# VHH binders against F-actin-capping protein subunit alpha, part 30

Target 1, 308 residues: F-actin-capping protein subunit alpha, of Arabidopsis thaliana (Mouse-ear cress) (o82631)
Amino acid sequence: MADEEDELLETELSYDQKKEIAKWFFLNAPAGEINYVAKDLKAVLSDEEVYNEAAMEAFPVYNKTHMICLEMPSGAGDVIVSSYSEINENEYLDPRTAQVAIVDHVKQICTKVRPANDEELPSLYIEEYRYALDAEIQRYVSESYPKGMSAVNCVKGKDNEGPGSDFELVVIITAMRLSPQNFCNGSWRSVWNIDFQDESQVLDIKGKLQVGAHYFEEGNVELDAKKDFQDSTIFQSADDCAIAIANIIRHHETEYLASLEVAYSKLPDNTFKDLRRKLPVTRTLFPWQNTLQFSLTREVEKELGLGK
Key: E = the ipSAE of ESMFold2; O = the ipSAE of OpenDDE; V2 = 0.75 times the mean of E and O plus 0.25 times the DockQ between their complexes.

## First folded at step 15 (VHH; framework vhh_8h63_2)

Design o3 (from o1 with I105L; at its last fold request DockQ between E and O 0.89; V2 from the best seeds 0.71)
Fold by OpenDDE, fold request of step 16:
Structure o3 (fold): chain B 308 residues (1-308), chain A 125 residues (1-125)
Amino acid sequence: as target 1 above (308 residues)
Amino acid sequence: ELQLVESGGGLVQAGGSLTVSCAASGFTFSSYAMGWSRQAPGKERELVATITSGGSTYYADTVKGRFTISRDNAKNTLYLQMNSLKPEDTAMYYCAASSPLWRILEKGRSEYDYWGQGTQVTVSG
């Protein structure tokens, strides 16, 4: 009985397959760890063309999704890379300084900075509201998130010269901490869409919070917790709106953090142990498996009363 | 700007009592875990006591039963009541704050995010 050793002809992955796999790894890299993934992928793919193409496609998406912060040249400050600040694929507006950062996504650096054009900036009317809000949000972030960054962008109605039309501002807050000594990396991202409705004289406020953590002491455990909020307030002066919005944001985010703390405390002691997949000693590729992320997230959600 | 300003340090005789305070500003005090650490000359900084935002307290074994950490959120002030002081308690005492986010995510392994300048406590034998 000839044991037909089915030589599983390891069908060589096609170019496209390799690229897609590479992209997947890039896109699913934990916050702040894409460069580690890049290093590993470069070593494994042994195809520079595939690697480069995958990186070119994935890094912009990753950078915007994770709202990475980049230092602008010549002490011009920092810019948050986000879809909300995006002028084009490589240019991002810092409305606070009225500058545009030119970004090399793959290198994750701001290569150049230029003044924003008038067309890229909001009207004076909108800027009044944006500026006021930005000031309050900066204060809030400084008080709440060590080394946190924020930006306020106008995403609709930037050309409104006065009352009579709706406009939308987006508050983005990002904080990240890499603590390899503690075998954990953490991230906070919040996006708040504020719809200023002129006719109704109401501000419709929608928040999306995302908390990420990667634990890698004796395994690979990822947390990706998300929470959505909705609130509203009255349309007032720029300053009053700013205060009201900031208070709403503070309230919801603080509450969420409190709930998260409780959820974490209720997690079984063995939860993390059980979620820990032994890093294959022999495999150079850190398995960023979504399964662990989902599991931990589900458990947290369950504890938060969000999970069925 | 975030500030932690310690006060109340001084010279005290062995067996005596002293209360040090930390005035906090520039952050949401009530949401942060607060703590005291101390550093004696030639020694490493050591955690003395921690109080969570919820009011739970933790103490180093060396000070347990003698020291009491407390907070007044209305005054944004942290306190450390030190009783039965010993010469070994001589150190610079530092106030520290830990953000809720990182404390949660780092599962209690988080370092303090902010530190004061310290207040000197000297216990004479």
Scores: ipSAE 0.761, ipTM 0.873, lowest interface PAE 0.6, mean pLDDT 89
Fold by ESMFold2, fold request of step 16:
Structure o3 (fold): chain B 308 residues (1-308), chain A 125 residues (1-125)
Amino acid sequence: as target 1 above (308 residues)
Amino acid sequence: ELQLVESGGGLVQAGGSLTVSCAASGFTFSSYAMGWSRQAPGKERELVATITSGGSTYYADTVKGRFTISRDNAKNTLYLQMNSLKPEDTAMYYCAASSPLWRILEKGRSEYDYWGQGTQVTVSG
């Protein structure tokens, strides 16, 4: 009985407990790494149904929260999978091309596209604002984030046919880089909600930023830094709003990057080498009870307060 | 859209001087770290000099004291002043740019995100 204690602990877990633990690992996979987690889970879970159910429940959530980019067939460009582009469980709108992507979440592929219905698209009035903003955001992203992706979706008031009611646009900016040669995978996700208020003639702008990094030179060191922003500007023409919004976003994101650089400069020289953990080399039992990772998040978030 | 265009290369005698420049467009030049690298025939590309967005500089030991990197953020232009040139300095010189996000997250280990086409510098004698 070599691994009797581990076997007894393993047999104490119910079907539902195994499923929830598997879902936790999927949902906490670092950006771009869910398929590595999937391979590990498939290898250690004895029950294929537990794995399949956990994956079917977790991948849609992971894909939307990480705003993954999927190539659409026939060179139509990429679609961003998000709650803001979601038409239903497996269909996601690309407002730039007026296409709806059909997605297999577990395989993380776009299997086909269809033209959006008129009811799935904003009115011509809203589209004027969405289109102008999309152009300015694309310019900003191309200048600031190598291989970055962006989308602008209407999330409220899409049927407005002219002035008289509020509407809301959401800007999504995402960039991800997998650098195994440098032992680092990184991600940038920002979401900007712009509430176009008809009565006050003001735009309320709220931003949420999440920066992720996974360092794996001699262990697992993760960053998950978050920042909220608040701003406003006046309600103007579609073109003038687009320019003002893009300038506001550029200002806040540039200022945050400067603050992040300062925070990183204050880290000790051997921060990424402080923990010398032996990587798992056996496939006997996944350590369900003792999953430990070094987290850099609290240290960086404290230092970012100095950069405000 | 993003472009790095080097110019100013040519033939120069040993002990002479030459300035190469790099015109940049399509990105927020003032926020990017910039650099020069070179590749001699039959050799691997090597870093020559870097300059941060804030103007701090670094030089390879082989050029320290002879080369000066500088930037003009108003003109979106990077410069490399090369003095006391040696035949060993003969190479194709490349301008490079590194975005703030990946430079920060990769703790300076990132490769440059963008490269120019290069300008040839040939030192005789």
Scores: ipSAE 0.551, ipTM 0.747, lowest interface PAE 1.4, mean pLDDT 83
ESMFold2, look of step 15: ipSAE 0.459; ipTM 0.690
ESMFold2 (binder alone), look of step 15: mean pLDDT 81; pTM 0.810
OpenDDE, look of step 15: ipSAE 0.541; ipTM 0.763
ESMFold2, fold request of step 16: ipSAE 0.466, 0.460; ipTM 0.712, 0.702
ESMFold2 (binder alone), fold request of step 16: mean pLDDT 80, 80, 80; pTM 0.806, 0.805, 0.807
OpenDDE, fold request of step 16: ipSAE 0.647, 0.486; ipTM 0.822, 0.772

Design o4 (from n5 with Y109R; at its last fold request DockQ between E and O 0.58; V2 from the best seeds 0.65)
Fold by ESMFold2, look of step 15:
Structure o4 (fold): chain B 308 residues (1-308), chain A 124 residues (1-124)
Amino acid sequence: as target 1 above (308 residues)
Amino acid sequence: ELQLVESGGGLVQAGGSLTVSCAASGFTFSSYAMGWSRQAPGKERELVATITSGGSTYYADTVKGRFTISRDNAKNTLYLQMNSLKPEDTAMYYCAASSPLWRIIEKGREYDYWGQGTQVTVSG
């Protein structure tokens, strides 16, 4: 057995340098592709401890940023992993079922569930609004995003017992599709913060929409399009608020997608390569470097007029 | 539950005309791009015609000038008017729907939903 030298050699990276490089690769993996990056890193890194520590630090951040969906045991549905549902690093609330998912971030699985505590759930007053909105959002998502997922979380004022104080709900909408047979993977993420303002009797609505795509037929091209929105409506009953909010979300997301489709059609054909090539027998390893990488997002932003 | 149900298929003589339709439910019909594909025995499924949510159309070269795709958003119904039919048009005709998001990302190469099909047979 040979002892490894712990001293930094002139030509060899330190433990911490290797870890930070590995974390960078994990955190920059395209949506749905972190496990391909993990396979490549295992093949390159000799030190299992470096790999394990980098993964343990990176996967929780990646999973929350991408708002991944994990199936809960026994057909209990899915939970969305996000900062809005986070109870602690490994526990995520599903407000729809009043369950807490216990998550292994590196394996990207929900290992078990437990009932939520009363302190983890909103009051009955807030729940009336959350529940009504959740129903309207589920209907919208089912109509608009094939296999899309949604959640409505209370992020402020969950203990309000009635009118008199502000509260805030967040709507999360995600959809992801891996399509290796067409050499593309894609994702949608939107987050809508709804601030229910008691004194003014208005709702302040802010949305952040994001489309991601990764094309890898003859190169490595990524789309990362983002758009922010702001809107408002009047504070009404739970049912009327839910309808109004869902209509606002549908309007903005539909308009954004229509605009993105127009901008997409104006991109040069060479951006995606016109020619099909023969599929490789396997395409399981991702290249670490690309010669054709460029920002598709910049071209889309030009067509959408987002800056000068 | 999203559902696409084709109807109107049947037997028609060469040179004749036939209209097939597709009733859609479970989604906002006006927001989706719609299309018709066909599959003859022993052949791969091929695209026949598409129509965007805004009404723009595309036709395969083999049917251009003979087939017309249209949609009625008030009735959630897609149509394919087929004129000057040839024996080569004999196939199972499928209705398909494509959401805006995935149509953009997959460049229109995939459809999200398919019907069960209606048979069109052209004699002679």
Scores: ipSAE 0.574, ipTM 0.777, lowest interface PAE 1.5, mean pLDDT 83
Fold by OpenDDE, fold request of step 16:
Structure o4 (fold): chain B 308 residues (1-308), chain A 124 residues (1-124)
Amino acid sequence: as target 1 above (308 residues)
Amino acid sequence: ELQLVESGGGLVQAGGSLTVSCAASGFTFSSYAMGWSRQAPGKERELVATITSGGSTYYADTVKGRFTISRDNAKNTLYLQMNSLKPEDTAMYYCAASSPLWRIIEKGREYDYWGQGTQVTVSG
């Protein structure tokens, strides 16, 4: 099949159109590659205002979606940026250390850290469950995902002082690896919502798993595999719940990865070609050069109608 | 803490046999693909054998038919039985582990963890 020819935009785009295109590039950047996109966009966009506005809008979304990990200043540890840890637009809770990271999303850095307020932390009752779960999850992640990170956040019922009401914990696991020498980048994200139901004495467990990979050795291939799971267990002590939940997570994630391995081993070469990324406006295939450095300049120019 | 510790290396005469072992800890051994690589002096490290979590085995052509990779998940131990050893097999032998995730993503191109190695010397 003849590679679709690149089309050039002849019409000048409006401010809003440029912004939306820029946002699209940001939001659809492969895991760990948004800064490459940023560099290229900045280089081709003639309007700094458009760039800044697009970045300000896109980076927070991207960061949370990809659950990026940031190092907190002064050796305070790492924080996972996610909607589940979000206090506000720029502040994210690390429940493990009871600290709040102030985040510059565009720069993808933690600029400041502060102690969490009491009202930002879960009750002692909830913390017991959270802490226990966090410990088990940390162990699991360390054993399963090289350089993986995890956090356990309470998203509902954080003020529960004891039994009698429901609460919800969320386990987030993230792992990312940039391997330009192998012409691939990859990511893992899993989110597990655990609904502790007091009345029924059941834990409702829902998992969303995602594997991302960007291959650029022989082209521009982006893999995005997702799977949802549901499970349940009985409401027990904090420690027992933690063990049970961790086992459930381990089970499903292990099985998923196993299945994925089988699936990918069976993928014909032509299937990979179909996974090539398309440009948002022209719908042409995005060609990646077999280089260690990503350059989107030409394609960005085309999409923005700036290229010849 | 993840650890891979090789053992069993030594001096053996050509035509002889030797088994090296790798004790693994700090990760879910049963889920990982394991492998042996070797590096001779002045040469690049080369993959010798791999065993998947499912038990499938792969061998370098240079060792095929002579070496056998196996694993005991209950003991978190990887083995390499080496038969009909040749002087050319002289090398530091390294145990390696590949995580499920990155094995998929990187298409088995990389191992995540390495041991310190055990020296195998085959005398002519």
Scores: ipSAE 0.780, ipTM 0.884, lowest interface PAE 0.6, mean pLDDT 89
ESMFold2 (binder alone), look of step 15: mean pLDDT 81; pTM 0.816
OpenDDE, look of step 15: ipSAE 0.308; ipTM 0.662
ESMFold2, fold request of step 16: ipSAE 0.488, 0.530, 0.561; ipTM 0.706, 0.760, 0.760
ESMFold2 (binder alone), fold request of step 16: mean pLDDT 81, 81, 81; pTM 0.814, 0.812, 0.815
OpenDDE, fold request of step 16: ipSAE 0.771, 0.754; ipTM 0.880, 0.874

Design o5 (from o1 with S110P; at its last look DockQ between E and O 0.70; V2 from the best seeds 0.00; counts 0 for: pae E 3.5 > 2)
Fold by ESMFold2, look of step 15:
Structure o5 (fold): chain B 308 residues (1-308), chain A 125 residues (1-125)
Amino acid sequence: as target 1 above (308 residues)
Amino acid sequence: ELQLVESGGGLVQAGGSLTVSCAASGFTFSSYAMGWSRQAPGKERELVATITSGGSTYYADTVKGRFTISRDNAKNTLYLQMNSLKPEDTAMYYCAASSPLWRIIEKGRPEYDYWGQGTQVTVSG
């Protein structure tokens, strides 16, 4: 009778409905956990083609959204997969090495590299600013984020050959820690848009931070905290801009983390235990379906009293 | 390059005092929580004392009232003042640093991100 019930459930959902549900679970996988979701979906889905189509559609979006880092072959270093580094669906620029990584999104590997062509790289004028900023950001990230990764991309005005027009650089910072021995996986992502304005001689700086954590001891709790920043500084030499931008980024990110630490020190000792007790007890070590039903970031923020 | 370098260890008589220090570089010292752990031969590494970026301290019961942890953020240096030393305090003393991000996220079971090589403290009878 179990076989008949399973067959009936499969015929009650269309192919497209199953695919969209599977994509939803892929796209909502906690940071670093999409392959656990993939394993669970393979075990649950009867139709391999539904799984394959869902994965092919979801992994590119997931990989760019989470800004995953992939090791390039032959010791060329790492590339960050993002919309800011994207040349096309499967090719991502590493501006630090002037290499283009060729990526298999579903396998999450860099299969090959090629040199970037001239049209894919910024002008020498822009590169002076990008390079100086990249150096200062690498220094900051090495000091602040264990195993953190960063990239600086030009996203507008790459063909400017000198002063007279605006251009935009984007700083990406990512760090991840998988800690299964502590039943906790964590992630950090920050994106900083720096708009170099020629007429006003001002840099407009906008930052977005996202902190994620997944706690899976005796339950399933997910934290997803986001914070926006706005700042500015004067347009200076490439080196002076790099120092000023890095100091601004360091200030805001350090201040945000300090604020989170203060907020956490005010939590009652049993807050996360009580949250796990209020949520359904899961049957699996990696229960991907529980992420569908709860706004855990909102629940944690309410317990902390943060959303004033 | 990141470094935690302990110094100030040595031989001291029971009942005596010793200060060990840890010079830190290559990370944002003022934002990190710092700590001292020790390991005697044949024993597990034991937490001795911690100090948060804001100066709040914690001490293991075995050292409370005898040891004082402190930090100088301007010099990127962590200290452990050890008074009324006992032979059972004999151990290799390690300093350690915990990133603010992972300290927040790994609540309940924190791991230190960086460790020094240690400095030997030997207390004789």
Scores: ipSAE 0.271, ipTM 0.647, lowest interface PAE 3.5, mean pLDDT 82
Fold by OpenDDE, look of step 15:
Parts: structure tokens; C-alpha cells; sequence
Structure o5 (fold): chain B 308 residues (1-308), chain A 125 residues (1-125)
């Protein structure tokens, strides 16, 4: 009885399949850990072309999604990379300093900085509101998020020279902590869209909050908590709006954090099993392994069919 | 900028009492968990007491029953009442603050985010 060793013909993945898998790993890298994923992928992928293409496609998306902060050259400050600050594919506006950062996404560095053009900046009218809001938000963030960063961008109506038209400001808040000694990385992201409605004299406020954590001491556990909020207030002076908006943001974010704290305190140890990272292709749960350091190498090998 | 400034340290005789204070500024004090740690010469820093934003308290076994941690949110001030002091209590006492966000994320291993410069407590025997 010839044990037909079913030579599972390891069907070699196509170029496109490999690229998509690589992209998936990049895009789903925990906050602040994409470079670790990159290292693992480089080690596993024998095709530099596939790697480069995947990186070129994934890093911009990842960087904007995670709202990474980059230091601008020559002490010009920091810029938050986001869709809300994006001028083009590689240029991001820091409205606070009226500078534009030129970004190498794959390297995650600001390579150059230039002054913003007048056309890239909001009108003086809008800037009054933006500036006031930015000041209040900076204060809030400094008081609430250690090493947090914020930006206020105008995303609509930037050319409005005065009252009579709507405009929209977006508040971005980001905080990250890498704590490898504790086998934990954490991130906070919040985005608040403020629609200034001139006709109704109302501010429509929409918030999206996200808390992320990656635990990798005894496996791979990812926390991804999200919450959406909606609120409104009256359209007032720039200063009054700023105060009102900041208070609304503070209120909702504080309450959300409080709720999370309660929820986490009640989470049994078994619940962490449910927070296991899913593999991209098979949507299988990552097996818990007692590893001191999280490595995607085995996962990548498995997914790419490169396993020994 | 967040600041923690300790005060109230000094020399006290064994069996005596002392209250140290920590004035906090630059952050939302009421939302933070606060704590006291101490470091004796040649020893590692050790947690003495913690008080959560909700007012729950925790004490190290070495100080339990003798020390009381409290907070006044209106004054942004943390206190540590130390009674029945022993020579072993001699240390630099540090005020510390822990943010809500990182307490949530760093479940099981909460670290303080901010530290004061400390106040020296010396207990003579």
C-alpha cells in the first residue's frame, strides 16, 4: 500500500498574490511596528520587486491611517501625516507653522520642508477660527495625552473670505507609546470633523476615536477599540467656538476612556484569546505562542507558502 | 508643561509623623492616577502608595496601616500622611502621575508617566 505521499504541490503564489499578501501585512501592522513587518517581509520575500511595490503602495496608506508624526528638518517642528493634511501624494501641510513637509513614505521621514503657498493656506477669516481652535486643542492634548500631538486642518471652504459660506475644520489628535520592555505598544487616534454651518449658525461635530494596543509577550494580541460621536454647538466667535469645541472633545474622549477602563477591568483572561490577530488570507486566528518578541516571519512564511 | 513638585520632607524622629505634598500642574489632575514612590540610598525605587482617579487606594505592605495617600482635586494636590515613621522609611519620596490612556493600554503593568523631583524624608533613630 504505497503511501502516496500527497506531494502537496505547494502552488507557488503568483507575483500579484505575493504583493497583495505583503501589502496586507504592511497595512495591518500594529501602530509603530510597520518597520518590523518590513524587516520580516524582506527576510521572507526573495523578490525585491514584489517587496518594493508592496511597500510603495502600502506605506502611504499606513502612514496616513496611523497619522504618523514626522520631524521636519532643521527644527521646523513636527507634522502629522494624514489625509486631512495632504496636499499631494508626498506633501503634507502643517497649518500651524504654514509649512509643507515632503515625505518619503517608505522611509517614514520628512526629507524636505518648504513654505506653504498662499493657495495652500486658509483665508485669514478661516485662519482665525483654525488658529483659535488649534490653541485650545493643543492645550487639551498637552493636559490629557503625554507626548500627544495635534493639528487642525481646514478641509473645506479654505478660500472663504468671510461669513456667508460653510467651512470645515478637522482636529487630529495622535498619541503613541512604544514600550517593548513591557511587550506592549499603544496608540490613540482621534479625528474630529467640525462643520461650520453659516446659514443654520450651527457647528456639526463628528468624532472618531480609536485606541490601539499590541501585546506581544505571550503571543500576539491586538486591541482595536473604536467609537464614533456626534455633537453640535452654536456658531459663535472664533474664540468661543474653539472653547466650545475643545470642551465637547474633552468630554467625549474622557468619557470614552473611562468606559474603556471599566470594560478592561472586567475582561477575563480568556477574552484576550478573542483579540487574536487574524491572518490576512485565510482569516485564521494567529496561534498563541510563547514568544518574548513578536515576529511575523513565520506568519509571512506560512501565508506565502515559503515554509520549510 | 506638566509639573509635579513635592514638598514637606524633612527630618523626623522615629515614631513621628510627617506629611508630604505634591503640587500638580499642566495636566487634568482629576483624571490621573497619582502615586508616591520612594528610593532609599543603594536601593531600588519602590511604590509606596497609589490613588486612582476614582479615589481607590493601594499601599505597599511596608507602609500599610501607617501611611495614608489622599488627593484634593480642587487644589491639584496629592498628599501622603506618614505616621509611625521608622528609620527604614528614610528615602527620597517622589510624586508620580499616570495618564488614563496608558493605564488602559498597559494593563497589568501600569507605569507612571510623570515624576517629580522628590522630597527627602529622613527618620532618625
Amino acid sequence: as target 1 above (308 residues)
Amino acid sequence: ELQLVESGGGLVQAGGSLTVSCAASGFTFSSYAMGWSRQAPGKERELVATITSGGSTYYADTVKGRFTISRDNAKNTLYLQMNSLKPEDTAMYYCAASSPLWRIIEKGRPEYDYWGQGTQVTVSG
Scores: ipSAE 0.472, ipTM 0.742, lowest interface PAE 1.0, mean pLDDT 87
ESMFold2 (binder alone), look of step 15: mean pLDDT 80; pTM 0.802

Design o6 (from o1 with S31T G35A; at its last look DockQ between E and O 0.59; V2 from the best seeds 0.00; counts 0 for: pae E 2.2 > 2)
Fold by OpenDDE, look of step 15:
Structure o6 (fold): chain B 308 residues (1-308), chain A 125 residues (1-125)
Amino acid sequence: as target 1 above (308 residues)
Amino acid sequence: ELQLVESGGGLVQAGGSLTVSCAASGFTFSTYAMAWSRQAPGKERELVATITSGGSTYYADTVKGRFTISRDNAKNTLYLQMNSLKPEDTAMYYCAASSPLWRIIEKGRSEYDYWGQGTQVTVSG
């Protein structure tokens, strides 16, 4: 009885398949951990071209999605990389300092900084509102999020020279902590869209909050909690609007954190399944062996069909 | 800038009482969990007492029944009432603050985000 060793013909993945898989791993890397994934992928991928292409395609998306913060050269400050600050694929506006950061996405560095052009900046009228809001948000973030960063960008109506037209400001807040000693990485991201409606004299406020955590002590567990908010307030002076908006943001974010605290306090008693109900795990759990170091190598090998 | 400033330390006789305070500024005090830690010469820093944003308290076994941690959110001040002091209580006492975000994410394993400079408590036997 000839044990037909089913030579599982390791169907060699095509170039495109490998690239897509690599992209997937990059895009699904936990906050602050894409470089670990990169290292693992580079180690297992025998094709540098595939790796480079995947990285070039995935890193910009990842960086904007995770709203990474980069230090601008020569002490010019920090810039948040996001779709809301994007001038083009490699240039991001810091409206606070009126500078544009040139970004190498794959290296995750700001390579150059230049002054913003007048056309890239909001009008003086809009800037009054933006500036006021930015000041209040900075204060809020400093008081609420250790090492948090924020930016206020105008995304619509930046050329409005005065009242009579709508404009939109976006508040972005990001905070991240890498705690490998605790086998945990965490992130906070919030985006608040404020639509200044001139005709109705109302501010329409929409918020999206996201709390992420990656636990890797006893496996690979990613928690991703998201919540959307809607609110409104009256269109007033720049200063009054800023205060009102900041208070609304503070209120909703504080309440959300409080709710999360309650949920997380029960985590030790709850099965992972129960956690999924309250805190949806949006990413696939990888069976990570209890290795002190988070490594995707085995999983990458498996997915790429490179495993022995 | 966030600041924690301890005060109230000093020399006290064994069996005496002392209250140390921590004035907080630069953060939303009411949402933070607060703690007192102490470090004696040649010893490791140890947690003495904690108080959550909701007012729940925890005490180290060494101080349980003798020390009371409390907070006044209106004054942004943390207190530690120390009674029946012993020479073993001699230490630098530090105020610490933990943010709600990281406390949640790190499942209570979070290190305190902010520390004061400390106030010296000396108990003479």
Scores: ipSAE 0.617, ipTM 0.818, lowest interface PAE 0.9, mean pLDDT 88
Fold by ESMFold2, look of step 15:
Structure o6 (fold): chain B 308 residues (1-308), chain A 125 residues (1-125)
Amino acid sequence: as target 1 above (308 residues)
Amino acid sequence: ELQLVESGGGLVQAGGSLTVSCAASGFTFSTYAMAWSRQAPGKERELVATITSGGSTYYADTVKGRFTISRDNAKNTLYLQMNSLKPEDTAMYYCAASSPLWRIIEKGRSEYDYWGQGTQVTVSG
């Protein structure tokens, strides 16, 4: 019966309509779950060319949006795939090791690395700030996010040779946990933009935090909590800036987690169903058929006053 | 470096008492939920007691009234006071920690992020 319904659906839609629908499913996959979506789409679509085109167009966007971490060959560590590290669609800078990762987006692997060119790296002046901040952020993340990953990239002014012009660094923090035994997958993503302003001698700091959770016992419940922050500090030495920035980030992220815990405690007991049940022996795939249109993002934003 | 180091295990007579402790480093101890688990030879690891960052506790039925979990956030140390020990309490006792983020997301069913190497408790009957 499923094959018959799938075949009838295929004959009712054009090539372009099927491609756009497939891309929509890829791009809306929960964090860490795009390959489950891929398996389901392969089973539904009869036209492999439609699938392949949709995947080739969607995976690069998904991977950058979710800031996926890919292991680099030869023990070089991980690279974070993001718009902030992008050299081109398939090449991503790891500023910590001064290497460029070459990525196959659809397979989600780093196939090889090359040394970064001097033109792809920040100037010595900028690198002093980037390096110091990277060290402080690594310490913070190791303490706060088990198996969390971080990166610090220069996004404006990388060629500045000294004081006189603004430059901008971005801090990326990501953590993800897949817990199918508890019918729960979760993610954390934070991006902090630090604008080093030469004229005012002030750092303008903007953060965007995002917590995702996907609960899939007897249905689907997706949470997507977002929070923006603004802060500032004085422009100091590279080391002092790094300490101040890391303290600001730690403060805001810790306070946000505390507020999220309070907000979650106010949800009705039956909002999520009993998540303590063991996984059924026969469940091997994500239950895409039973998607509940339930979003705790609105509940959390209401309790936090966001969007008002 | 992130570490949980247990100590205080040993041999005790049935009906006796023992305190085990766990020294923590490399994470913000006061914000983590902490736990003690145990594993007897040939058996599955068993949760013994938990304590939240706010001090709320939970105990397995097999140890209620005999064991007390506590934490000293100033010293980054977790304790388990074990009284009225029985031979069936014989096990390797493990300290565990769960981060705030994952505890919130996993709805208090936190999978533990860090484990110690354990300290042996042996109760003679």
Scores: ipSAE 0.426, ipTM 0.679, lowest interface PAE 2.2, mean pLDDT 82
ESMFold2 (binder alone), look of step 15: mean pLDDT 81; pTM 0.813

